VHH binders against q84jc2. Designs and how they scored, part 201

Target 1, 232 residues: q84jc2
Amino acid sequence: MSKMRNLVEEKFLEFYESWVIQLELYLHQLLIAHNNNTMSETELRHLISKLTTHHKAYYTAKWAAIREDVLAFFGSVWLNPLENACSWLTGWKPSMVFRMVDRLRKSRVVLVEAQVKKLEELRVKTKFDEQKIEREMERYQVAMADRKMVELARLGCHVGGESVMVVEAAVRGLSMGLEKMVKAADCVRLKTLKGILDILTPPQCVEFLAAAATFQVQLRRWGNRRHYVTHS
Key: E = the ipSAE of ESMFold2; O = the ipSAE of OpenDDE; V2 = 0.75 times the mean of E and O plus 0.25 times the DockQ between their complexes.

## First folded at step 12 (VHH)

Design ld80 (framework vhh_8fcz_2)
Fold by ESMFold2-Fast, scan of step 12:
Structure ld80 (fold): chain B 232 residues (1-232), chain A 126 residues (1-126)
Amino acid sequence: as target 1 above (232 residues)
Amino acid sequence: QVQLVESGGGLVQPGGSLRLSCAASGFTFSDYAMNWVRQPPGKGLEWVSGISGSGKQTTYTDSVEGRFTIIRDNDKKMVYLQMTSLKTEDTAVYYCARFPYSELWEYLTTGSFDYEGQGTQVTVSS
């Protein structure tokens, strides 16, 4: 299992590095598109679709990996320390994305009142779903503490195959619970992203996706540069 | 000082081929993705193709997919655009472009950056 866990980490590290490099290439395309007012709506929607597909590919790969080893996603080896410090349940905090939406309020093509209302409704719903997940995680942690204490007591009383089987069953139960929580959090992320893109016009979608990708790429670069300077 | 110098443009007939070159200096070339962008007459800048710092990943705009190939030589600090099956709609000034990490947010805000090349004219006509 330890060997399989290492393989999951190595495979996802290779996937993630490639995925982030591709995100940077898409970001450059978004930046040029954002500053070109001669693009058609069809061209803009096609570009938005490329980014949406790219993000969906991430969750497809992630969900396959967490089914094999969800613990790899807590303190991920493919993320630098800064990226890990900014993580909420193995990814970006859904409500944080509205910071990128706030940037659109300063755009020359201002959000209309109907869009502002829908975005505020989505923000409230996202915060509610986020808090629900947080409460579920708190309950899970309490249950884990109680289970750990019981298992430690049992392990101290018995040595042999019986103890090994009980520990393995407990670990499987813990992993399945974490997988369910991570998937629930990812569903909130995907619903939030889709909700925002459904409310925005194509030019606003391009600006939003460019802002989000810029933040992600810069956060990774800053974290990696700091680590490189420290260890070089 | 960061500099990008394009070359290789010219007049070519539809269906023809051209190889554009971009010579880079003043930065650690392999740390940066490189891009080709173009400006057709009377239109804004269009992103054409990009290549990762290592050269392992490339992407293209749909209209050139399968016809253009972007390649780089990190030892020579060169990026190339191999163009085949050229069409009249490929007529444009072609620029080599780099987006430094420190300036991404400014480019998003102002639409301007200083690391575009000087440009090379491609004209596809009979």
Scores: ipSAE 0.715, ipTM 0.902, lowest interface PAE 1.2, mean pLDDT 85

Design ld81 (framework vhh_8fcz_2)
Fold by ESMFold2-Fast, scan of step 12:
Structure ld81 (fold): chain B 232 residues (1-232), chain A 126 residues (1-126)
Amino acid sequence: as target 1 above (232 residues)
Amino acid sequence: QVQLVESGGGLVQPGGSLRLSCAASGFTFSDYAMNWVRQPPGKGLEWVSGISGSGSQTTYTDSVEGRFTIIRDNDKKMVYLQMTSLKTEDTAVYYCARFPYSELWEYLTTGSFDYEGQGTQVTVSS
């Protein structure tokens, strides 16, 4: 129902605005922690846990929302046009986080050879999972286009409530397929994030999370200032 | 020029209270989250608390949760840290800090915070 779609968008907009504000506060804590070599492993692990819990809260809210209206996540009203342009299946592209990992190779907390090997194995696996989802999405898009074209042709030949009902059923089927794809993509995101954090030491995890959050916050600010500031 | 001026520190007994103040100038205050950061003797900088630009959200390090309260007054361009039930471990120089978006990558790379004020000393001792 259209009213339910409006409510999903409104509720997630409220959630997301609050979530991003909290992420920025956690980013500031991460930046200070990154530059404090006197913090205990226990303190660092607790901070890392706060960030992982925050990201899990996002996916909990997202999966509840896409169950009601997955299409709200394609061209989301809570994201600016730059954020939407940078999205891959309603979120960050999993392989992109390895660019943040590559930054750690130039940091003061240097990666050891065993970590480099495990991160490269994870990178390969992540790209493989990513490509598999992209192939599934391509097949879905082709099937969706064929089904939509058939239903549109049928609608052009017939008029009345029966045609409306057929279109509604087709849209429901498309939405269920998209929900499955989005959840599959989110599972790759969570698996990749967990994999990286499991390989890294606590100080390296803090730097990685700080880099990722910096990029996310910066991208949002750049997009929001598009009307007033052009990058020189 | 951006200025942050901290005040309100002093010597207090364990269990005492202090209110720290930070006066900001030279930037659009409400556009920035504000933070309190401290440096205990012989240790690195420790993040204490943060508040969003609007003041709608706050967060605290675990060791001060329930004892400290961060508040801001955007009309007066002030941020405050209300400290209660002070412990000897709270002894530190307290700094008011903001993180400009244009400099976030520099902070990650160099560890430098150019906009920190001069700080205010808090000593909790019997």
Scores: ipSAE 0.715, ipTM 0.901, lowest interface PAE 1.2, mean pLDDT 85

Design ld82 (framework vhh_8fcz_2)
Fold by ESMFold2-Fast, scan of step 12:
Structure ld82 (fold): chain B 232 residues (1-232), chain A 126 residues (1-126)
Amino acid sequence: as target 1 above (232 residues)
Amino acid sequence: QVQLVESGGGLVQPGGSLRLSCAASGFTFSDYAMNWVRQPPGKGLEWVSGISGSGGQRTYTDSVEGRFTIIRDNDKKMVYLQMTSLKTEDTAVYYCARFPYSELWEYLTTGSFDYEGQGTQVTVSS
């Protein structure tokens, strides 16, 4: 229902705005930690855990929301146009995160050969999993342009109450397919993030998370400023 | 132009309390999260606490959680750090800091922090 959809959008907008504000506070902590070589491994691991928990909270909230209305995530009111332009199946494209990893090559704490090998293996696997989902999306689009969508379009010609029930059933079927696809994409994102953090040392994890958060915060800021032509 | 002025430091016994103040000028204060960072003797800069522009969200490093409270007054352009149950390990120079978007990558790559305040010394000793 439209009422249910509206509530999901409002709740997730409120959640996301707060989530991004908290991400910026964690980013400030990461930036200071990254430039402090006297921090213990335990302190660094606690900070990494805070960021991991924060990202987990995002997916917990997202999956609850898509259960109610997955279509809200394909026309997201909480994202600006620039963020939407960079989106792949309602979120970041998994393989693109390796650009943040590449930044570690220029870091003061350089990657050892064994890490470089494991990261390349993970990059290849991530691209493979990504392409698998893209093929599933193609199959979904073919299915949408087949019998179910033809039937939905046909029913748009009728005004009676009976057609409302059939249209609702068709929309529910479409939503279930999209929900499964979005969750599959999110699982690749989470596996990729976990894989990178498992390969990196705690100082490298802090730098990686700081770079990723910096990019996310700046992308949001640049997109928001576009609407007002900021001259600074 | 942009200025951050810290005050309120001093000598205090273990278990004591202090309130640090930071006066900000030269920028739209409510648009920026504000932070307290410290440098203990012989250590690097440690992030202590942060507060969002609106004051609605606050975050603390584990070692000060439950003992320190960060507060802001946007009308007065002030940030405060209320410190209680002070420990000898809290001895440090305390700085008021903001992170402008244009400096994030520079800080990440060089460790330089242009909008860090002048600092106020806190000494916890018997």
Scores: ipSAE 0.710, ipTM 0.899, lowest interface PAE 1.3, mean pLDDT 85

Design ld83 (framework vhh_8fcz_2)
Fold by ESMFold2-Fast, scan of step 12:
Structure ld83 (fold): chain B 232 residues (1-232), chain A 126 residues (1-126)
Amino acid sequence: as target 1 above (232 residues)
Amino acid sequence: QVQLVESGGGLVQPGGSLRLSCAASGFTFSDYAMNWVRQPPGKGLEWVSGISGSGGQKTYTDSVEGRFTIIRDNDKKMVYLQMTSLKTEDTAVYYCARFPYSELWEYLTTGSFDYEGQGTQVTVSS
């Protein structure tokens, strides 16, 4: 299991570094597209599709990795300390993307009343889903303490080779609960992202995706810069 | 202090090839992704291609995929755009662009860009 965990971490580290570098290249394309009023709706939708496919690739890789070792995503080695400190259940907090939406209200991009209403409905729904998951996580943490104690007691009843199997089974059981919780959180993330993109026009989608990517890239840069100040 | 100097533009016939160069100075070149962007006559800026700081990743806009190749030489602090199978629609002023982390929010908020380079003209015509 330890060997499998280390290999999962190394493989996802390589994937994530490549994925973030590609995101930065897409961000540069989005920044140029945002300032270009001559792009067709078809061209803009194609660019938006490129970004949504990129995000889908992240969750495809994440869910494959979580199946092998969900604990790798709690305190991830591919994230700097600032990125880890800002994580909510192994990723971005869904309601935080509405800060990027609020930016659209202040830009030259105009939101119509129907969009404002739908975005507010989505914001309320997203916060409700977050709170539901937070309650489930709290229940899991309480139950995990009781379950762990029971499993430790069971381990004491086994002699020889059975002891190793019991420990592995107990750890796997605990990890399966976390995997289910992380996937539930990721589903809220994906539904929130899809919901926003469905409400926005193509030019608004480009600005939103550019703002979100800028925040992600900046957060990574700020965390890395803090390290230079402390340890240079 | 930061400078990007584009060169290699010119007049070329449809189906022809051309290699653009960008000489960079005033910053740690390998720490930044580099981009080629273009402005066709009477249109806005279009992103063409990007390359990561190491050169390990490259991305292209769909209209140039398979026809253009972006290359960098970190020792010489150069970025190149190798263009093949040129079309009349590729006619534009080509700019070499860098997006510093400190200016990303400014690029979003102002709705306008002022690149370090002056550009190089590519004209595809018979």
Scores: ipSAE 0.722, ipTM 0.901, lowest interface PAE 1.2, mean pLDDT 85

Design ld84 (framework vhh_8fcz_2; at its last look DockQ between E and O 0.05; V2 from the best seeds 0.00; counts 0 for: pae E 9.1 > 2, SAP .682 > .668, placed apart)
Fold by OpenDDE, look of step 13:
Structure ld84 (fold): chain B 232 residues (1-232), chain A 126 residues (1-126)
Amino acid sequence: as target 1 above (232 residues)
Amino acid sequence: QVQLVESGGGLVQPGGSLRLSCAASGFTFSDYAMNWVRQPPGKGLEWVSGISGSGGQTTYVDSVEGRFTIIRDNDKKMVYLQMTSLKTEDTAVYYCARFPYSELWEYLTTGSFDYEGQGTQVTVSS
């Protein structure tokens, strides 16, 4: 598929490529820290902070970009098809991280009962928030189709006419709604991450972040290999 | 088979300099970020520095920032660590390392960072 890229797409692509490269470097630090039981809590917290800051930078850039063109993120050209297939409202699905936590628990992470309880509470909350967002998203999508379908169909018949203006207005309205939804989803992501990190000990945080970063990096690698694309 | 061979270590006085080298083989070198890690005596592994596959990005642990420089030559499949202003606390066996896992599940199950080389000893002493 030949897809024309707009300026927003190009800029964000460059940003994201750089961001992912840095993420991989942080991943290596996390992996070492994961196996280093001699690191102080201060050092671990510092590493955690670096990662959280890195993620914050992503959302800062994302939110700036979606303000200009939110639609670019619903066909993210900077992601491979596999990454896109795994995306929920332009990013990772918040509830997915709990599966990562579960995996860690089954492997080697020992959580105390209080932590388990808090994680479950957070899981429920996260799921609820996801569903709210999904319902709102559906509302926007349905509203667009019902109200503007005729206008969209007329576009081919009335080039440059009033219909075009109506369609443009409709698209703008949809975009505004989408932006809202994307931001809401991102907020859930951020809250979920914060929640998990607040529940886990610093060593556990490092393990979790390592797993999450590994997932991101490997998902990208797998997707790229499948499509014979190399990204360094 | 992935091979990483470190060299360049030695005994130096505080304030001295060393240049470590790592020869890599057995994988597409430019596709992987490379790292230097070290193990001080009686301590666990410590990450020191990393460089992206293309070499365009570098990162350092705070304690070596401004003193160490990581460089790579993708044509030669080499990674270097230029160390300056060495301190006694820099004493360690230094290893070259890459992200070792091809599968997420491998990491999740093993939970270990694999460094293949024998390392090179760096001793900073008066």
Scores: ipSAE 0.026, ipTM 0.517, lowest interface PAE 3.1, mean pLDDT 84
Fold by ESMFold2, look of step 13:
Structure ld84 (fold): chain B 232 residues (1-232), chain A 126 residues (1-126)
Amino acid sequence: as target 1 above (232 residues)
Amino acid sequence: QVQLVESGGGLVQPGGSLRLSCAASGFTFSDYAMNWVRQPPGKGLEWVSGISGSGGQTTYVDSVEGRFTIIRDNDKKMVYLQMTSLKTEDTAVYYCARFPYSELWEYLTTGSFDYEGQGTQVTVSS
């Protein structure tokens, strides 16, 4: 019993289901590495590399899909409502990942002063980049509303195919602008992830990646086992 | 400083009802999904129910669906859990929590909790 979906949504739903299954398999390996202290640094780096490659594959597929329909990523059909509620510009909010790092420091991971300093610098840079994107999105929406209003007003003065073509061009222009902003947000996500993994040691990276994968997998499982009631 | 104050717990007979309350302060309440989590005696934590920031979506663990109702009042910064048809298995300390930045993050990733409130005891016994 499926909701009605367009072809882009169906294709990405299939991709995402497979991607999450593979993430769960990597989570199993991360937990083995966490619980079994016999793995060498080289083995840990290899596992970390598999995880980063897996995340890059997600963005490769996502960027292909947003070229076709960026709006599908605002309230995605492949995510449950709880997962969608955690989204900022079609994904996890980069600055908020540092709460996970902070919590690991409180409970499981000991960081030296040099790492703490670098993480704080990265947190500030990440927040700055987020705010820049938010301002650009706000300016883009204002500029597009002005242009769209002019083009819609011209629709009221024109009859026939010219008016349809102007509306179609305006819609495509809005979609391309949103695609640009989503890609910018994704670049901040990738830079933040890489920055964190570069600062942490291999065992610490395993702890972080395990925590991140656990959150994503468990959020999906918990959200899928709930009865949703929408009030209006 | 984030503050969540749970209240409304007590001793009740099986089949009875209680309404738990959670008063929130120190953050923009309507921006957060809110949750109820419980810890039965001698057992691990169990997520019970959640409600979106707007109140438009509610979720429940299967064992309480149809018996519990989560409600929020964004003007008063309150979350409630209306519990009916209570069973002995519902005996626990109940906490309210913010998601995604709540103690569920800590539990799911580390196995430890740092509660934001004191919780409220619900005891269901004859």
Scores: ipSAE 0.011, ipTM 0.281, lowest interface PAE 9.1, mean pLDDT 78
Fold by ESMFold2-Fast, scan of step 12:
Structure ld84 (fold): chain B 232 residues (1-232), chain A 126 residues (1-126)
Amino acid sequence: as target 1 above (232 residues)
Amino acid sequence: QVQLVESGGGLVQPGGSLRLSCAASGFTFSDYAMNWVRQPPGKGLEWVSGISGSGGQTTYVDSVEGRFTIIRDNDKKMVYLQMTSLKTEDTAVYYCARFPYSELWEYLTTGSFDYEGQGTQVTVSS
């Protein structure tokens, strides 16, 4: 089992490092496109499609990996401590993207009333879905604590190999439940991203995707910088 | 201190080839992705191609995919753009660019960003 977990972690680390490097290259393309008012709608839509495809590739790889070892995604070895500290159920918190749009609104983003209303409706729905998952996770954590107490009491009766088998069965049950919750959280992330992109015009989509990617790259580089200071 | 110096531009006929060069100094070259961006007459800046710090990953705008190749030599602190099958639509001033982490938000919010170079003119005409 441990050998299988190590292989999943190693493969996803290799995938993620490559994926983030490609995201940074796409970010540079988005930044230039954002500041170019002469691009056609077709060119902008194609760029947005590249980013959408890139994000879908991440979730395709992630869901394959969590099917094998979901626990690898809690305290991930491919993320620095700051990225891990900012994670909500193995990824970004869906409501964070609305704060990103609001921040940019102060400088450049001009939204028509119809878009503002649709974004608010989406924000409310996203918060509702987010809270539903948080309640489910809380119930799961409480149930896991109760189960741990029962199993720990049983472990006192099983000196030897039987104790290991009981713990492995409990971890397997936990993993299956976590996989469902992580996939539910990822579905909220994808629905929120799609919803925002469906509401925004192509130039606004480019600005939003550039802001989101900038934040992700910023968080990673900031965390890496702080991490190295403690070991320098 | 930080400098990017582009060269290799010129006048070429449609279907021709050119190799652009960019010499970098004043920063840890291998820590940064490098980009080629261009400004055609009467248009804004267009991103053309990018290469990761290690050179292990490259990406291209669709209109040049299969025709252009971006390469870097970290020992020489150089990035190159090999252009083949040139079209009149490729006519532009070409700039070598990096996007320092510290300037990403400023570029996104103000649109003000130094290319760090003066550019090199590519003209494709018969």
Scores: ipSAE 0.735, ipTM 0.910, lowest interface PAE 1.2, mean pLDDT 85
ESMFold2 (binder alone), look of step 13: mean pLDDT 87; pTM 0.887

Design ld85 (framework vhh_8fcz_2)
Fold by ESMFold2-Fast, scan of step 12:
Structure ld85 (fold): chain B 232 residues (1-232), chain A 126 residues (1-126)
Amino acid sequence: as target 1 above (232 residues)
Amino acid sequence: QVQLVESGGGLVQPGGSLRLSCAASGFTFSDYAMNWVRQPPGKGLEWVSGISGSGGQTTYIDSVEGRFTIIRDNDKKMVYLQMTSLKTEDTAVYYCARFPYSELWEYLTTGSFDYEGQGTQVTVSS
């Protein structure tokens, strides 16, 4: 188990570092594209497609890793302490992206009334899906407390193969429940991202993706700098 | 203090090759991704290619993929753009660019950033 966990953590750390470096390169492309009003709609849509493909690649890798060791994603070794502190069920909180959308309302690319209404409808739905998952997690945490007590009691008995099998079964049950919840949260993230991109025009999509990537890169740099100062 | 100086541009026939160079100074070169950006006549700035600080990752726009190669030499503090199979549509002023972490948000809001070079002209014509 612990050998499998180490391998999963090591592989995903390598993947994530590469993925973030690629995101930074895409961010530079988005920043230039955002400030160029001579780009065609086809060129902008292609760039947006590159970013959505990049994010899909992240979830493909994440879901493969979670299948093997979901616990690696709670307090991830590839994230700094600030990134971990800002995580909601192993990733960004879906409703937070609407704060980035609100910043677009102050930009040079004006949202029409129909877009504002659709974004508000999406925001309400996203918050509802988010709260549903939070209620499920609360129920899971209560159940985990009871399971932990059983595990502690059995560990105290120092009984052979039977106690080992019971502990392993309990850990598998915990992992399966967490995997289901993380996957549900990721589905809300992907639906929210797709929903926003479907509502926005291509220039607005580029600005939104640039703002989101800028925030992600800045949060990582802030955390790395803070961590160094704290632990130096 | 921070400088980026481009060179290597010129007049070339379609199908020809050129190598652009960018000499960097005044910052820790290997800590930053480097980019090539171009401005065709009568158009805005177009991002062309980027390379990670280590040189381990590169990215290109589709129109130059397979024709252009971005390379860096961290010891010499140089970035290169090797251009092959040049087309008339590649005619532009080429700039070497760095996006400092602290200026990303400013660039997003104003379109202005420091630490871009003076540019080098590439003309592809018969």
Scores: ipSAE 0.735, ipTM 0.907, lowest interface PAE 1.2, mean pLDDT 85

